# Designs tried in a protein design chat: VHH binders against Geranylgeranyl transferase type-1 subunit beta (CDC43). Part 57

Target 1, 376 residues: Geranylgeranyl transferase type-1 subunit beta (CDC43), of Saccharomyces cerevisiae (p18898)
Amino acid sequence: MCQATNGPSRVVTKKHRKFFERHLQLLPSSHQGHDVNRMAIIFYSISGLSIFDVNVSAKYGDHLGWMRKHYIKTVLDDTENTVISGFVGSLVMNIPHATTINLPNTLFALLSMIMLRDYEYFETILDKRSLARFVSKCQRPDRGSFVSCLDYKTNCGSSVDSDDLRFCYIAVAILYICGCRSKEDFDEYIDTEKLLGYIMSQQCYNGAFGAHNEPHSGYTSCALSTLALLSSLEKLSDKFKEDTITWLLHRQVSSHGCMKFESELNASYDQSDDGGFQGRENKFADTCYAFWCLNSLHLLTKDWKMLCQTELVTNYLLDRTQKTLTGGFSKNDEEDADLYHSCLGSAALALIEGKFNGELCIPQEIFNDFSKRCCF
Key: E = the ipSAE of ESMFold2; O = the ipSAE of OpenDDE; V2 = 0.75 times the mean of E and O plus 0.25 times the DockQ between their complexes.

## First folded at step 17 (VHH; framework vhh_7n9e_1)

Design g17 (from d22 with S62K Y110S; at its last look DockQ between E and O 0.90; V2 from the best seeds 0.84)
Fold by ESMFold2, look of step 17:
Structure g17 (fold): chain B 376 residues (1-376), chain A 121 residues (1-121)
Amino acid sequence: as target 1 above (376 residues)
Amino acid sequence: DVQLVESGGGLVQAGGSLRLSCAASGFTFSSYRMYWGRQAPGKGREWVSGITRSGSRTRYAKSVKGRFTISRDNAKNTLYLQMNNLKPEDTALYYCATEYSDFSLLELDSWGQGTQVTVSS
């Protein structure tokens, strides 16, 4: 169990709070293309604020009430007149697909409402069954994977949309939030056996998960989190788990590599990336891959902090990608802070401290409150 | 709306050289790190080389370090890969790539269609 230290402050907490607050303040006045991502912007912003001990329910619950208007309930033109529901990214009708419910916006909205403790809305307005039926319709019947939205003509998943491990995670997370826990609960809405088959098909020969047999720490985190929510991590073989742990440990940049697995100096060492994690072999370190790699390790073994150098990744985040003048974290040392990396950099620090729930990507205290309430 | 177009591939004898180019459009090229990847027949994709947005730092896969050189010309929106002392195991379809955000859980890669490099013994 890792505990936060109250030693000399290296974290510019007030700047981080202002950084996330500015992103919320800009939303009501914007009609730019980014407006289709409003649910993501809200989620990343209030998650960051919550990590830095802002009571987001008290401060933003009323202010963000307008996001409720993005919940759409509709009837499909199919033989059963199926009722589905979900969240849209924009209410502007002239942007292609902006008014289409999709899985990512639905998850971001649900998680945001959990962080805002908007349980009255969950209990009165949200129709959990129609939400779950939308998830059901997004599953590819042949592969068991998920797409993000439906084609309005076929009422099936879009044939031109991606169907990858991100959407498997998002689908299962939505069902979990709607109350599914057992295999029987999930099977009411999705084919869990085909989903598990798809996830296993994304295993790479030498460990980890990824498309085209290319190990990818982000897809790995999505796959492992999905399996965790399905209570199915034990379905992975011991060899695959060991290979995946090894692959993840090698993603950390250090002068000796992972000392456990290398006997010589790391000739490709890059001082600028020291302590950070790569998302894939031979790429540069990146703030978000600190989170994705650490979350994956945390799900695979209780010994993850002993196996990797958490002090070094903390130094990478605080010394290389934390932006002390503006708040937030950048992708790398060449860029300004952005919302995505600010949220995930903060989440990585919180995960090390034991204050973040990696399976649902929300602060642990919020997860505990949600679990106690269990109201949707 | 990222577009990446690779060129410069072909058939070459072992020990020879090729220079690949990647023309980029639809984004501010100078603001992004760039990469070359490849996929050999029957193998998974692998990342071969990367370069920072200014070109100040580069990285290489162990199998190509010392033989390949990545470079970029930000004024021309073009990425290059100079490939020297080519070996049969370098035979692959070569792609250039960059990373972008679509406000999903993960950052994504934009890949070009690729250019074939075939190295004969």
Scores: ipSAE 0.740, ipTM 0.900, lowest interface PAE 1.2, mean pLDDT 86
Fold by OpenDDE, look of step 17:
Structure g17 (fold): chain B 376 residues (1-376), chain A 121 residues (1-121)
Amino acid sequence: as target 1 above (376 residues)
Amino acid sequence: DVQLVESGGGLVQAGGSLRLSCAASGFTFSSYRMYWGRQAPGKGREWVSGITRSGSRTRYAKSVKGRFTISRDNAKNTLYLQMNNLKPEDTALYYCATEYSDFSLLELDSWGQGTQVTVSS
């Protein structure tokens, strides 16, 4: 009885396209409850479609008008009458005199517009200086980190909001999109040295980055991407890089413990997670951490494909978390597909194929086109 | 808002047992993986145990494997951690946690206030 060697599952491209398309179609009307996250939804959907070779600029160019309406320019109630700009998630939430602009929505919107190839917008409509000033105001002067938004009463960063590595990345990415390429460029708007100091302070003893000395693959990716955009990866010690690589490799679930490092069977091995990556030690594998870990490895070493088991990751995604009926990817094998994991799962596959830019988190082709035109 | 309330901690002698509980509210408990973490004085946070949404799979840190058992009651929105053969090194603040996505680029953890476990030698 020839055990049909169930060859590696194939990517269900048509189903994935439909999955992302459905989410994009729901945005104007049905996701009213998610108004705050609309820019993220657009970003993940457009990114996913682009990864699966949909010409998103041609097909969804009509969405640009809607997106452009969510770009807001406002004057802060400070002594200098500072003009700032950015994107809001919802126009309904635009309370007069309340700064509803936030860093995540701004980045997601900008990246979406880049993917939709609205270059005219970047050249003629977008006030890059006022946008950069918004980013400036989000930097904490005491720590160098960034808050996601400004307090509408004080026009200062909220003390209650998180200022973790996510927002460092988002802030720097926005400035990068606005044309900052050198340290001097960044220093026009932010305290780059203080930012670097903060990022370095988030180094964990055993490698990687995280809060409270807890290494986290997502935070690691954010930190490394930030450093890459700042052309500052060389500021990391060789030892820290090595430790981080080692830590990341240990996040791939294997029956032999740490892949290529341990000869003994992993007592905590879970076959359901085989080939997948953990976000942190002792957690289950997750589709999104495939991307965060691989992106981190990619940024740290050119030999990253030789160090990790990319085939096993592919198998994990295609066989365990890919949803062949509905399209998309789930967080794990027990859950339904969701937009976030679908995008990042797709991005992980694209990254393995060399078709994804992990620094700005967009398809590589789109990045290349943007870079050529925005030699602003 | 996600609410996690831990209970069951206390002082116990080495070799003793405790059962921790975590009452969850503000989200669909049965739809999420759940975890126990702990933080000892002067040490970083560590994950102790995890359980899938259905309870079909569990994971344990090497340090607690064979001694701790994680379980859940989805009907009661409650997570449990049975701790047997406790050791002084198990002394820590124990947290219940869930993973969630807020579309802010990363998936985040929501934690409770924790319950103190102290094991006396």
Scores: ipSAE 0.887, ipTM 0.956, lowest interface PAE 0.5, mean pLDDT 90
ESMFold2 (binder alone), look of step 17: mean pLDDT 81; pTM 0.826

Design g18 (from d24 with S101V; at its last read DockQ between E and O 0.82; V2 from the best seeds 0.82)
Fold by ESMFold2, look of step 17:
Structure g18 (fold): chain B 376 residues (1-376), chain A 121 residues (1-121)
Amino acid sequence: as target 1 above (376 residues)
Amino acid sequence: DVQLVESGGGLVQAGGSLRLSCAASGFTFSSYRMYWGRQAPGKGREWVSGITRSGSRTRYASSVKGRFTISRDNAKNTLYLQMNNLKPEDTALYYCATEYVDFSLLELDKWGQGTQVTVSS
């Protein structure tokens, strides 16, 4: 039997809270306009605080109200004079070309505002139609994939951005937040048939999703979450789902490959990574891939907790990558905690506990409240 | 400005050896785990080897284990791949890589331009 035993370690909740709070406290500076990642920093920080039971709406709602100023509405100089809107990362006045509405900042800001329960913003300030038109303009008409921003000189999608599964997920998540639910809702703004065609083209022969036929846990999570938000997971064949589940299970580092055959050893076993997940075959385990792999399994099968060794991944996170002195989680056992891995390590634990919505990357209770408020 | 520059590729007969180098600049090389990957024409990308920051742990794809040796010199900001007993199926463009976060959702790979290894049958 492949059993996990949680050691005597506990979650260092107070240290984690302090870790995330420190990152929020560093945002307000005299050079606030130079930090193009501020929306991401807010998102990761308040998501982490929310996971550790801080009422972020009560504690930070007024304090973070300034992020509303990053919402920009403008008219494109195109044939139709299209009105778009979204969130920028920087408000640097003396560098006007650096101000760019983009998909990641928009999603991070919207999710942060959902966690802050800023429903008045959604009701009175956010122009959902112009935001959805921005998403529309980011879709590649030939491939159906998305880029992150427009080139305002040409009003075309950026020629330097990747057009990959990340931005497909971000685009669909934004539209979902704006109220799209049915295929007809999404089709008002994007070509869903071409998007589905692109997603399917990213399937790897033996399961999972990735570019260049390289199965990749992160892209797999993006693809599956996108399909879930589009109510289209059933479009995946049973064989592909089964192959993908198998591929994901093999990403977990374990001394034994089958619970019934405890004497059989994994020849590539690495004790330092025990219980953790790899993002790709032949790479080291990494805290963020615990989340991406578990979310993918969660979306593919109701049996996901019985199929993987959740005790082992919990031990990996708490005993190897949790940083008990500083709070937070590190990428691996050699590094210090960082914000990205702290958020995703916390999210992985919350997903195992049933407290996290993996499709939108926010706590489940917060998603439920937002859905109730924005449902019909 | 992060750069990874591979060298040492070339044409070699089956059974031969090559040593690839990767010169790193623009980041603190000793703070990052490093990898070698490869892509043959018409095939998927494959990660062939990885090494921890100090070099204390290494990993290999089963197809190259025992034939390839990854190493690093942190004083020289250089990653190496010693490839012995080369086979025609090792023919590929070889990249060195590391991982980084740019806050665009996923952890990303930073790749070099690659160096071609061609093993004649």
Scores: ipSAE 0.810, ipTM 0.931, lowest interface PAE 0.8, mean pLDDT 86
Fold by OpenDDE, fold request of step 19:
Structure g18 (fold): chain B 376 residues (1-376), chain A 121 residues (1-121)
Amino acid sequence: as target 1 above (376 residues)
Amino acid sequence: DVQLVESGGGLVQAGGSLRLSCAASGFTFSSYRMYWGRQAPGKGREWVSGITRSGSRTRYASSVKGRFTISRDNAKNTLYLQMNNLKPEDTALYYCATEYVDFSLLELDKWGQGTQVTVSS
């Protein structure tokens, strides 16, 4: 009985397109409970569509009007007349005198607009200075880290809000989009040195970045991307880079030791996760960590494809987590795809193909076009 | 709101056994993988065990493999960790956790307050 060698799983491009399209269509109705996440939904959907070669600018240009309406300017202090700006997730939540602007929505909106090629907006409409001022206000003066939003009463970073590496990345990415390219540019708005200090403080003993000395691939990606955008990757020691690379490679689930050259059978090998990446030690592989780990490796070394098993990653995504009936990608063993993992799974594939910019988390072609047009 | 409440910790002698429980509420428990983590004083957080939604697959840190057993009862929304042959190095705050998408770029963990396990020599 010739075991039909099920040929290499193929990307179900049409299904993926439909999957992402459905999410965009549902934004007005089904996601009412997720008003705060609307910009994320748009970003993930547009990103996914773009990855699968949909001309999103042509097809979804009508979304630009909606997005533009969610750009808000607010005066923080009537006495100083300090104006900040950014994007909100919902206009309904716009309470008078309450700043509902947050860093994630702002980044997701900006990236979406970039993907939709609204260059005019960036050139003539967006108040980059007021937006940068918002980012500035989100930086914690004591630690150099960033919070996601401002406290309405104090106009300072909320003490109850998380200030982890995500927001460092988001803040720097926003400033980058606003035209910051040099340390001097960044220093106009933020304390770059303190930020760098904070990032360095998040180094784990055995490599990678994370809170409380717990290496995390997502945080690692955020840290490295931030450093890359700041042109500061060279500040990392060679040892730390090597340790981080080693740690990342060990996150790939393989029957053959983490390194192509290790012949020893991994006793903890899970065949179901073969080729996938763990986000952290002793966890299961997930679709999202394929992107975070690969992006991290990509930022650390040009030879990243030789060090990890990209083919196995592809197989993991296409065979294990790709949903051929509905489109999209699941986290791992879930029956249904979700938007987040679908986007990052797609991004991982695109990254492997050299078609994705991991620093700004957008397709490479779109990044190139943006860079050419918006010569900041 | 996601709630995780750990219990079952305590003081035990080396070689002894404990069974930890985690009561979950505020989410569809059976739809999520669950994990046990621990943090010893002065050490970083480490994940010691994981279990898939159905319980069909489990994972263990090398340090606890063969001694700890993770299980779940989806009908009771409860996660368990059977710890046998406990060692002083197992002394830590143990917490149960689930992963969720925060829509702020990363997938994050929800965890409880933890339960203290102390193993005396």
Scores: ipSAE 0.901, ipTM 0.963, lowest interface PAE 0.5, mean pLDDT 91
ESMFold2 (binder alone), look of step 17: mean pLDDT 81; pTM 0.831
OpenDDE, look of step 17: ipSAE 0.893; ipTM 0.960
ESMFold2, look of step 18: ipSAE 0.804; ipTM 0.928
ESMFold2 (binder alone), look of step 18: mean pLDDT 82; pTM 0.837
OpenDDE, look of step 18: ipSAE 0.890; ipTM 0.958
ESMFold2, fold request of step 19: ipSAE 0.787, 0.768, 0.750; ipTM 0.920, 0.911, 0.905
ESMFold2 (binder alone), fold request of step 19: mean pLDDT 82, 82, 82; pTM 0.836, 0.837, 0.838
OpenDDE, fold request of step 19: ipSAE 0.897, 0.897; ipTM 0.962, 0.962
ESMFold2, last read: ipSAE 0.747, 0.745, 0.729; ipTM 0.903, 0.905, 0.898
ESMFold2 (binder alone), last read: mean pLDDT 83, 82, 82; pTM 0.842, 0.835, 0.838
OpenDDE, last read: ipSAE 0.898, 0.890, 0.901; ipTM 0.963, 0.960, 0.963

## First folded at step 18 (VHH; framework vhh_7n9e_1)

Design m21 (from g18 with K110H; at its last read DockQ between E and O 0.90; V2 from the best seeds 0.85)
Fold by OpenDDE, fold request of step 19:
Structure m21 (fold): chain B 376 residues (1-376), chain A 121 residues (1-121)
Amino acid sequence: as target 1 above (376 residues)
Amino acid sequence: DVQLVESGGGLVQAGGSLRLSCAASGFTFSSYRMYWGRQAPGKGREWVSGITRSGSRTRYASSVKGRFTISRDNAKNTLYLQMNNLKPEDTALYYCATEYVDFSLLELDHWGQGTQVTVSS
């Protein structure tokens, strides 16, 4: 991470690198109970390493073989011969005739491969059409939302699975990676209009997105990122954008109600969370919400750095949640760093520095290289 | 499996008091922040109060500040919400919640089934 222009960087880069490296090394042994999350672990680790300027393609290219093995093709219907593909978290769970492919693992794997610069895989090996068909099958025809996996019996989206904005984002991101850039491209695989309808239905009254009219910064980020990838941010009303911006700004913990716009003292101010972002109203600040809120602001306005206090965010992350001994970032007041918050904390810092692509949740340089190399 | 079981709700007159309890199991209770949320009919979910792992810090919605008190007993794996001077607008289903990482991009909440609080005028 580039030294912040305003003084010596307090980032413990070497420790962070070691932290993420440890997680990659532990994947075969310590996470046996988390087979379903292996792709996520790889993604968060590789992302973290990349953010801290590790040449991950050179150092961890051996992981590509493993990841490639977890790419599965399956026939859904023998009669129609419909082939779908995607990534699984574990090969052990590959039960014959059971589709264990899921959207999150697929996205995490693809993004990891992008970061590892396996361009050949995308150009010549990956069956993008069958993968896109999988995404298609995950869309709920009634709502336009997406489920994470298919029901084995019906080959339709599982009714018991959540279909929140996360999976909308994941689905669209996968399609984007597969080469979809226009509405026409997306419409080949999904009902984009219904998807948009669903996203719009998740607008909260006072701004932001969330289920049950509960604004949530994470869901907001997912929604906005999805809209961005669909080139559809303009579909949001100006009022809603303004309300959302206002809501997001109020999520930054400050001695003032709205850090830059309000001079009144915040009676609910928690000094321990100063500069951090809340994910939701009346919650404590967390490391992950630094990213979700900043990404949302970034997507909504070019002047996002003028509206929020990025320096205080940096201070919150580096002084409050950064673990200087072990590397990584904790959620908030936890003693130990965890991989998820470490990745997103790092991403938040990178975003502030203009080195992170929040739409695909990868370093900006890697995104640029991918975009140049893989002409879809 | 994470389990949160809320209790203590009921019907109370305006100005009255209730004490909610949440029994937690299936996770290390003392390692997690805990929250009370509520959902009134026709309204969205809102967070009412939060408490850190040790209980050293607490948060309250402006609407309940000074009236509600969140506390926890880590030895008993129990979260509490003392509600005083209850108002009709406090009528809602109250939930106990804890945050967890789903590894599917977002941090999510575990919720209980909730306990109904009804405040009559």
Scores: ipSAE 0.910, ipTM 0.966, lowest interface PAE 0.5, mean pLDDT 91
Fold by ESMFold2, fold request of step 19:
Structure m21 (fold): chain B 376 residues (1-376), chain A 121 residues (1-121)
Amino acid sequence: as target 1 above (376 residues)
Amino acid sequence: DVQLVESGGGLVQAGGSLRLSCAASGFTFSSYRMYWGRQAPGKGREWVSGITRSGSRTRYASSVKGRFTISRDNAKNTLYLQMNNLKPEDTALYYCATEYVDFSLLELDHWGQGTQVTVSS
């Protein structure tokens, strides 16, 4: 995030860089196989560094080359002896059974390697078809949604595993990174009609997406990003798009307005967190929901910056949740900076600046370079 | 293992009062903002009230503001909801919740099993 040369920057860029670098330094090198969140920590850290203009490929490319070791190709014990591949969160070399591949670690690893510009991996090591078959196996045939991993006993998704819009997004993002673009491309590996049916079933009556008719800005962003990657946003009715835009705009809390209407506007009124976004009605503003709500608006309308108060959300992030002593962003004004909110707060600022690919959650210029170089 | 156990529900006449409790364990309760939600029969879930870590700030749905009071006792790891002037439309399963990050993309909720409140006319 570069301020113009017209004065002191409100963004403590050097502190943010140090914050993200410390998280990379804290990864346990001697016990790498025991931290199931390792791929996520790498992704959020190098995404944050990339947003703040660190050349992560030059600085960390060799240091993080071990991520390739988490790429596993295996044969399922099923009637077809299906070959799948993906990324594991933990390497367990001394356990007698095979490690498991999962969708979140696979996406985080792929996006991290895109940011590290590890094009050799994408050109010579990645087996796109076996990875896409893993994604296929994660789709529930009855609902069209996805689970995160396969059950060891059945080599299919278990009925007890969570399945929701997060994993729909992750599945489609992985296939998109592997080169799927058209409905025909996706249909080779997944049932896009059932997936669309599931996504539409998650629409809430008054707009937005969420389970059990509870609108949720995070699930809304996942649903809209999935539809965008499938070139299917036009499948949403105009009425639903309008309702969703309205719902999202009301997630921005504000201290502005006529005092005559203060009691009638109480759900959105907030003097302490002016400009921030809440993820659901009646909850407090939160740094990550600035990203989830703004990304959703950005996908629904080109007028999103005119419709919401982007200067006010910038003030919320920089003045209320930016931690100037340590770097990073906190969830809210009561907490210390943490990695998740630091990444998403930074992403929200980058999205406002027009430098972030919200559908894939990486800086836009990095994705453009990947697309040109790899030519999927 | 995170546990949220609600109690204090029951049948009450319109205009009456109830006090709900939520016993929390398996996490550092005083480090988390807490919420009450409810789900009426055939309806979606609704967030009713929230409270900051220290209790210094609270939020309420407009439908309950002035009638319900959220509070917490960090020494006892307990969240409360005082419900006054109850109305038939307050009939619902009430549950407490908190938020966490599991690094699977989104911030998620822990929910309790809930306690039933039924308000007769």
Scores: ipSAE 0.801, ipTM 0.928, lowest interface PAE 0.9, mean pLDDT 86
ESMFold2, look of step 18: ipSAE 0.791; ipTM 0.924
ESMFold2 (binder alone), look of step 18: mean pLDDT 82; pTM 0.832
OpenDDE, look of step 18: ipSAE 0.905; ipTM 0.965
ESMFold2, fold request of step 19: ipSAE 0.758, 0.757; ipTM 0.912, 0.905
ESMFold2 (binder alone), fold request of step 19: mean pLDDT 82, 82, 82; pTM 0.837, 0.835, 0.836
OpenDDE, fold request of step 19: ipSAE 0.904, 0.901; ipTM 0.965, 0.964
ESMFold2, last read: ipSAE 0.772, 0.758, 0.766; ipTM 0.913, 0.911, 0.913
ESMFold2 (binder alone), last read: mean pLDDT 83, 82, 83; pTM 0.842, 0.833, 0.843
OpenDDE, last read: ipSAE 0.904, 0.893, 0.908; ipTM 0.965, 0.961, 0.966

